Miniprotein binders against q56419. Designs and how they scored, part 47

Target 1, 326 residues: q56419
Amino acid sequence: MEGRTLEEVQEEVFKRHGVLVPKKELEDLAKALEEAGLLLTEKVEARLKEEEEKLKRERPMRLAGLSYPEGEREARAFLEAFRASYPGEGEEARVLLMPHLEPSRVPEVYGAALAALEKTPPPERIYLVGVAHRPLKEKAAALPVPFQTPFGPALPDLPALQALDALLPFELFNTPLAFREEHSLELPLFFLKGRFPEARVLPLLVARRSPELGEALKVVLRDFPGLLVLAVDLSHVGPRFGDTPLTRTLAEEARRRDLGFLERLAEGEPEAALAFLGANPTRIDGVEVVASLLPLLRERKGKVLAHRLDLEAPTLSAVGAGTLVL

## First folded at step 20 (miniprotein)

Design l10
Fold by ESMFold2, look of step 22:
Structure l10 (fold): chain B 326 residues (1-326), chain A 105 residues (1-105)
Amino acid sequence: as target 1 above (326 residues)
Amino acid sequence: TEEERRFRWLFKHAREYLREGYESGNPRILRRAIELFKEALEIAERTGDPEREALVLWYLAVAYLDLGDKEEAQEYAREALRIAEEKGIERVIQWAEQLLRWLED
């Protein structure tokens, strides 16, 4: 109860509970909590260092038993259920845009990604580019360790990661803690590893637009060919996100912006896709990633396979998700 | 002023955690959001700011909805509505009524 005198606390405790606590005991408690706070600060720093050291060896599953099954058999069945949610056929992808939203909210969008992977020759490696939800020390980062999945570890492509690091004007391996809970890598990786169990992975995060990342990746991809995956969500609208309640008009606008963005990407025009969004009033989540990867997206034509604006009636809010192959 | 700054800081980060928890289905992140919202709520109560109090209570209801804790979600939404109706906070009235229609039906 900060901001009150000890006398006020004493009187309030007596009023509420009929117990008169001497001021000296309240003073001792307040002092002990502040001293414990100092110890807790040092404990928090030590705990974060411990977690960082663990992440330098491997990245464990954080969402098993929550967003997808922990056991391999159940995880395999889960993948097939998602594929069945999309009754169409995919297209071969050299670049795949797919969501990182909770899979049960947009099952056919993930199913469309699986359909695309069915048509895609198994790559030697996957460049998996997600959105950093925790601060990075630089504009982008990677974590060169195995990521655990129900299908076994997704092994890092260390030569490709080192080549990328060497081309950047900043240290690529800069923020291990940012990967600890990062669902924009873990959720797509579940689907990718399930379909390409032998592919190595470059797990990449973008925090802020990095043109240098795109230029470096263009060089690395020439020597280390693979599948490029943009793991991004689209519009975020409604009170959950600080907006007014979703109306038919706002939903139509969000859908139009999602599809207009995706369609311009599908035309091989990523600059036009970004320009179409302007100030990004529906908060499409993929802007920093697309802006970083322009050299890899230009002139690649493809197709939008699926889109959903997932409506949440209790909060009058929505999140968009899509699947695009290039 | 320090309590005002601290409320804004807590409220901003709590909403960021809530969004991340919603997107990932991660209860650890959702519970962090709840912790930060509860700290923000205590400040709003202590400083006598009913608009902030009602708003934070609504976000707490949403966080418990995301966890699947229907009873807690209802309790926080009802409290948000009570304060919002008493003080004429129209947006929270609208938001809480919608949430409660879903939860109570």
Scores: ipSAE 0.781, ipTM 0.906, lowest interface PAE 0.9, mean pLDDT 88
Fold by OpenDDE base, look of step 22:
Formats: structure tokens, C-alpha cells, sequence
Structure l10 (fold): chain B 326 residues (1-326), chain A 105 residues (1-105)
């Protein structure tokens, strides 16, 4: 059979779109097709195109009823409980670094973010920069559609998104399917929309460091001012992440790297923060985002509001999370 | 070999989906991780690599833990432990024992 194997088709579709098509589904499709190779790919591509067309209208909630409540009343109570988990007061943010980890794991870190948002005047727009957990066609991407939340849709700022696209050497509106289930945007957006219901949003994903993104955003922010949010986690250590079990030494190293990274950002020295991590042996998640946004982080002084290294005892693993205001 | 390449691809992306599923709590993503791990397991069994087999079984146990399926998690963790003990894979022994202790409480 000169045709691609089902495995090759699966790998190709994943590489191209960041979507895993179940092998069983491919088998069923192949059985329906007399000629499996090219026709299977075409049929898969057609289905993916239909999904992309849906994403031109809106991005539906994927984690409602799981990570946060679906109902507005319950969602407001959820926000209040998370805010209550942080006993401190926030500070006004022009830049907010916050986690995208499942909220129940690090409630006080999200609480610190909410505390900062309480001291922040309502922005016209929020530049929400997440981490792409799936491949993108370009170094960064945006999805210019409403994102559904329990508090109503987060509407895109189309003029600002268009201005950003015009300044980038690549097409910004790429890989829409990467946004379909991306939690690094959905989870922070819940808290942001709950606090600022009228703010427009620029949902951005970074897969690889893009200095061009930071330079372009610096220009766009002059004409389209707003709150910049970096939705990033910190260290990932232990067996779950392919490391040795968490020890006192490993935990101290993870915490040292997390705090050393955040503290250097708080001093307005993002290049020093990146240099401090070196090869990033504890796998801090936010490196590519920070590296992309250097022009926006330079010389901005701020404060670390919260940090947690959350232990997962069953796997002897841990994830770092933090909240930083600039 | 093609099988070795395929295994590495499956195992890499299964772990990426497991991470994404862990961070989000999304059961659909966890099920994708499980599918890829199961295919990786079949390759490991066929090629006779007990270290890879035990490791994949442990990751399957973790994925089912994340799904809230305690029974399946226990089954895969026990199988991981069995193979690891039989072959002297100390790392997986430790990880499987810890997971089983947690699943018994």
C-alpha cells in the first residue's frame, strides 16, 4: 500500500494542527475509505477545517464544571473564596504574572492575583499571554474571537490585534485549533473576566521566544494601553516530569530558581532573570514568554506577592507557581 | 528502527498530554495521554524492553489517578511494581510503591 500508515497520518495531523486524532477514529475513517492514504488525510483535514470554522465564531468553555463553576452565581462565590485564601493586600499592576495551574492546587497564588486586580483600575483591554502546550505554526499566535466565561464572553480587541499583526513578520492569526483546549488562557481569563467584565482581551499564545512580539507589543501598547498579563507556571520537578523524586535539596533548588527568577523580574531585570536560570534544569514554564516580552519588562519595578511549590505526594513531584506585579 | 522512533514519539507526546491534563484537570486530554501510553506499552511489550514497559505502566497509573479512576490506577501501579521488582528497576519500584500507598488510603 503506497499510502501513509494510520500512524503517519496521526503524526502529520498532530504536527500540522497540534491535534491528536484517535487511532480508532482514523481506523473507522479508513474503513469507510477504499483508498486510505491521501483520502484519509483529506477527510481529516476537512473535519479539522470545520472545527476551525467554529472557532471563528467563539471559543467555548472547556473547563467549566471542572476547574471552575459554570454558573455565574457559583463562579462569583468561587472568586470570593480564592480572594479570601490570600490574607494580604495587593498592589496596582501594569504587568501581572500569575499561574495557569489548576486553581485548587495553588489557591492563595490566585488569591494574590485577585488582590492585585482589586488595586488595579479597570483596564480598557487585557493582553493575556499564555503558554502554548501544543505546537504552533509560528512562534506566537492569537485567536480574535470571543472567549466564553461564566461571566459572559470576553470580547476581543480587534483593532489592537490588527495593529499587532501588522507589526509582526509572521501571521499572528495562526493555529486556531491550538486555542480550543488551551488552559493557560482559559484559567487566568476566568479570574480576569470576573474582576474586569468590561475589558476587551487579546488572547496570545507563545510557543517559542519571539523578540519581535515584545517589540511589536511595545509599539501597540502606546496606542492601545492596557494590562499585560503573563499566565505562566514556574518549576516542574519530580517523576511526573521525568525527574528524580522530590527531596529537600531538589525542593530548595526549585524554590531558589522560582524566587530568584521572580525577584529579578521584580527589580526590572528580565535578562538577568533569564540568565539566572541558565539551562533551566527545574523546567520553569514562563521562560519563552518572558524572553518574548523583554522590552515590556525592562526597568519596571514591582513586587512578588505570592509563591508556592505545590507538592503532589502520590508522584513525589512538585509545581511552582507565583504572582508578581510590576 | 521505525518501532523505536514511534515509541519515542508516543511516549514524548503522551507525557506532554499528561502534563496538560494534570495542569487543567481536563479528562479529554488525559484520555488522549492514556491512548498514546497504551500504544507505547504495546511496543515496549513486543520489543521486550521491561524498563520502558514498567515506566509506561507507572505513567498509565498516574493518568488514571488524574482521571479519578482509583481501581485502574491501582491495577497499572501493581503491574508496574511487579515488572520492576522482577527486573530490579529500583526507580520504578520506589515510584510504584509510593503511588500504591497513596491509592490505599
Amino acid sequence: as target 1 above (326 residues)
Amino acid sequence: TEEERRFRWLFKHAREYLREGYESGNPRILRRAIELFKEALEIAERTGDPEREALVLWYLAVAYLDLGDKEEAQEYAREALRIAEEKGIERVIQWAEQLLRWLED
Scores: ipSAE 0.825, ipTM 0.936, lowest interface PAE 0.7, mean pLDDT 93

Design l14
Fold by ESMFold2, fold request of step 23:
Structure l14 (fold): chain B 326 residues (1-326), chain A 105 residues (1-105)
Amino acid sequence: as target 1 above (326 residues)
Amino acid sequence: TEEERRFEWLFKYAREYLREGYESGNPRILRLAIELFKEALEIAERTGDPEREALVLWYLAVAYFDLGDKEEARKYAREALRIAEEKGIERVIQWAEALLRYLED
């Protein structure tokens, strides 16, 4: 009577852990477990718990050998190649907005971020705020563990993370599994750790706007100064994203929305930047992070260093990326 | 219905995984999206919904395109086009033709 279908197991696992396990994978596991007389649901739960416990100790590289080289020497050469793709000079940043889109798609945008870091005194710590691509149990989360990189581990700033957790109306350390594959932290961290090898990190994710996070960070940053990094992409347009095909008009609109958003942020007017987007018709993904961090962005003026709308003709789609210093 | 609810759930998260895989270049996530799209396709076939079939086939083609598997991408894009032309699903005709122009040869 208590037999669950594979579909029910799949849905239960997703509800409990935010992990959507393909049915074929469950089928393969179920055959092995049935032959051994074990329960499928207990084994799936044990595997997820094991993964969660590993993430409570460290976060390993997931994109080494894919988006960036695994070896340190090759990784440093990779950084220099990206810096060279942006021939301009940067400016000192207290706040840096940079993308998390695959670096090879927008090399000069990452190069502009490196140019800004070149002008930035090495910080004691980096507040790295990415976009959660998996569900979080709360509006935001952190994972207070070393993140592995080709340049060695990026160590967590535990005192700053504890202070942040204490100021929030929810538990900050709430969803370790959401960090397992999260590229919005890993890709920017590669560049940040490569330039600031001694900086500690606060690896933060936002799923839904949290005004409480911004207010708490304003307090924590006073006591624990550092570099604030918003690791966000901009417009997402076209059929990839459930939208109409990219046209010259839609591309122009996406560029206008991206640049208008960035320019208003550069004027120290984050509320105006959000209002400019209205219903966010080009799906700029930076909105939830910016909306969370308003207290840290107000009155802070700066400059847009780079922007690209990365066009993908085969799918009639595009994604925007930019570099902003404040 | 329960089948419709399950299709929409699979289709939603398969597309989110596809976006994540596209943004990260992560083939493990792209393969997850592919398996979820294949599950969704089975439901669309059983429920006899050609628009859902054509849409899912196009997203499968995009996922294989992102993996660099041009053979599989062509296979799914051609099947999406075939169904879309047969059933008059104009948006998928447009999408599949754009992808196939790149993938032909």
Scores: ipSAE 0.800, ipTM 0.920, lowest interface PAE 0.9, mean pLDDT 92
Fold by OpenDDE base, last read:
Structure l14 (fold): chain B 326 residues (1-326), chain A 105 residues (1-105)
Amino acid sequence: as target 1 above (326 residues)
Amino acid sequence: TEEERRFEWLFKYAREYLREGYESGNPRILRLAIELFKEALEIAERTGDPEREALVLWYLAVAYFDLGDKEEARKYAREALRIAEEKGIERVIQWAEALLRYLED
């Protein structure tokens, strides 16, 4: 390794691609390369390029058999069970805010989303906007390929994606590797595809607030109408997230912030919703997504269908989730 | 120092991967978090920072808990508790005790 440590290579690869290569794998590669007289970085880059090339064809399921069933029959039963967990009726959605948290933690919140979908005419396309948990090269990104689901592939709306790309000041089709493991798209997509099997999808990730995205989408939605879905979680509090243990006071504050955020969105006041959070001390996940989509959320009135602050008692921590229709 | 920088980097991203693993239920991501935490632990041990050691041990326990490995989770939680008690790190004592209540048969 001419002058670089394995740790430096690991950090460099992570910074460039948002991918962590395990140290053991790097060690094994380094040993192999020493025998071959090759550079470790080049081999890692080549491997990552191969993975990127795979993602040009399709995005395979990563959470099938873990967070949801892999088989279609079992997946349908899973959907029905989640729907059953929400006792209420849904409302028609033009905009749906729903969680991306592991479904078993907040079943009734996903159930509320399904209830809303039942009242929603099947859209031609779904604009699915998730949260990037990995760094993106740009503020937002899209992956214009089929996403695998138990119900078959969710096909991309290429014309609408191209129209969106043309209106953005940056390349929309960036950082494909960020989509490989991203659950903020995969988990919501399971429910969406299950209810709207014929809908095309625009899988979008937001890493940082992009007002340009909202303005561009507003134009695109005029020519390419569809359902807008915000796949976002709410507060993250407790030691798991670097906070103090959950107390009644902290839980009340988290709920207050979650509901205050959602209620202001329901009133068509997304700027007020963001302002209400201030420094976001309870770490609401969806802030950057909402901040990016302001033009699409303004003046839309709706309803909060569900909210849960899910306690993980072993870690004295909790995560907020909600379902909102507009 | 370079070691401190490395520790902070490892610990930061280990926690981010732990969060992602928790949210998704993806065991692969949890395993990545564990690897980073283990390296962070080695640095903390070498530098003699018991607070960092105790914290990393607790997060390792949580990661193994998320994987469903109660045995390893208990091991790391007990070690976190031990160090925290020896050094009077009250917050980690509380966190480790809370976790251990669910890991003890």
Scores: ipSAE 0.774, ipTM 0.923, lowest interface PAE 0.7, mean pLDDT 92
Fold by OpenDDE base, last read:
Structure l14 (fold): chain B 326 residues (1-326), chain A 105 residues (1-105)
Amino acid sequence: as target 1 above (326 residues)
Amino acid sequence: TEEERRFEWLFKYAREYLREGYESGNPRILRLAIELFKEALEIAERTGDPEREALVLWYLAVAYFDLGDKEEARKYAREALRIAEEKGIERVIQWAEALLRYLED
């Protein structure tokens, strides 16, 4: 097979499934098959289908032993340490905006989220809205299966998920493989499950702004009340993210954008928050999520509990994270 | 050209995987980023684009840094610096020097 054929197969699989198959794996498969590019695609698709079938049962932990402890005892100690990193008191949340960045980078921001959860009555269900770092077939998606955590499985709210699907103009249960390694759900879920072990979860991903999602969720929340969680990061600046090195001016701009965004959300003006960002030159991660949830954020007043612009000096880069309650 | 298109695709998604790996701490995702960067590097070397080559080498160094492989990170950062100095690519010189300061200690 000409090298072009393997590349075409890789791109096709990626476009169709949002999964990147390593070229070496494709080469090995091609050698084994002695067959044309079409058969290679079929075999890759068959393997991916097997992985999808596994995800129909449960979503296993991917970051246990890496970003957080796998064992329950150690996981509880981990939660306590993160809570201790935030010296303030929380506030009751109906909406919680929290990060999905690797926790060790912004411990006090996660600590602020835990502080808010301490002041929040245990919800029956949690609407956990993350950012799709991989392509979705539709603007948004859900995975209606148990998510494994060190505290036991986070069980899906199937009735609420079905109600949401019925109100959307697209199939909600799309692109299951996008959930397999999505950290924007797994990391916040660790903290949420640790605090609210009995809460059901609606794991949602947003790839592109969907006003329909916010309108549908507004209706669903009437019959299925719960805590709304936006798992989003803020500014991404510096060479790591395709920007100029972090300077005082760039850091000040990133902080201004982050805080200006969060403050306008805290005032119940999500449209003003989006307008304030404009073209989003500092690459705030949560823009598409907020744009999708406007009906749920309007007129809600709250408080910014924490913000950090975390410097990575080796790459002259920084990432913003924040915790907001509404 | 098809090679340029392929390079841009690889380089774009390699950076996205690098970001995902950075945010999650997932070494598997970082390894995927490395594979895409290596393929992008081969194209850049073949097409003779020193700016693209130097950039890819720097991002490879960052990916290995994220994996905790200081030896490979240093190797790629030094190569990025070498090419950038030879061709006068000031931004990559600055980025490579900054990374190397943390890899030599």
Scores: ipSAE 0.772, ipTM 0.922, lowest interface PAE 0.7, mean pLDDT 92
Fold by OpenDDE base, fold request of step 23:
Structure l14 (fold): chain B 326 residues (1-326), chain A 105 residues (1-105)
Amino acid sequence: as target 1 above (326 residues)
Amino acid sequence: TEEERRFEWLFKYAREYLREGYESGNPRILRLAIELFKEALEIAERTGDPEREALVLWYLAVAYFDLGDKEEARKYAREALRIAEEKGIERVIQWAEALLRYLED
């Protein structure tokens, strides 16, 4: 083999493309290639390129029939049920922070997001900023293709995406395979598309804090106004996430950090929100997204509509989720 | 060592995939986590680190639990508990016992 082990190839592919190729698949390929005298890396890259070419056309649903219904009729009923789970009224949003956790875990938090959307005039476009759960080549990325939903495709705003790309010091359209199964976009998009069927979307992922993204978006938003959506979760505590089991003390700390973070954002003080978290011992998910969007969050006052720390008793763990309007 | 590096890489990203699987409910992602955990387990067994072994076994149990495979989850949780009890790994004992309460028919 080209001096590299299968493990090295796997790690390299993962780092480069955000895709884990199973070792068994690599072994099978290696055997086939050894017989054919071909290079493993070239074959893997060719397969990944083929998958990337598919993603140039559209991003298909991955969670339909799992996290939400596939059929439009059932999907509409699903939306109504989630809206009903939140007893309050929403407020008009210019910026919406909402979860990307599996909806059934925090239905009233998604319900609060829907309540806010009901009070929001239909935007021309939605800037949907999710969390990259897989590695990106750059700090942030976008996928400029239609995203499939039960309500039809969410179409990309190509002019706005191009304007954003032109202002960034890196290629925005990187790591397309990282979008293939990214739920931090797919789950919020279900609710957003259901409420605003005609809105175009800018699907963005953040892997690491990028101040450049926030500055670029601030400029783009002048020419291309729209709704900004931060699709982020809050604290992740307990053994599932490498902590001690959930205790009253740990739950209180998680809630304190979640609410303290959201409240400071609601006051228009995103830097104070980040500073409040410090080393982020309860692992609030959205820190890199917020850190990237500081210019868009400053001086914006709003309201926390919902918060939940959802207990998973089998693992003695919990995840925080919230809905914030600015 | 290279084995230590490989273990830490596998264990780190297996947990990240497990989190992604938990958050999304995507069974494909959970299966990827399981593959990484299984390879990590092999290294832990070979290197003779019972704490790492017990931890990986517990995370495997959680991954199978997330897949809805209670039988495999129970199997790995019991093995995690066994090793943890033999070696006095109190945290894993507690975690395995907690999970097993929900895996009993």
Scores: ipSAE 0.777, ipTM 0.923, lowest interface PAE 0.7, mean pLDDT 92

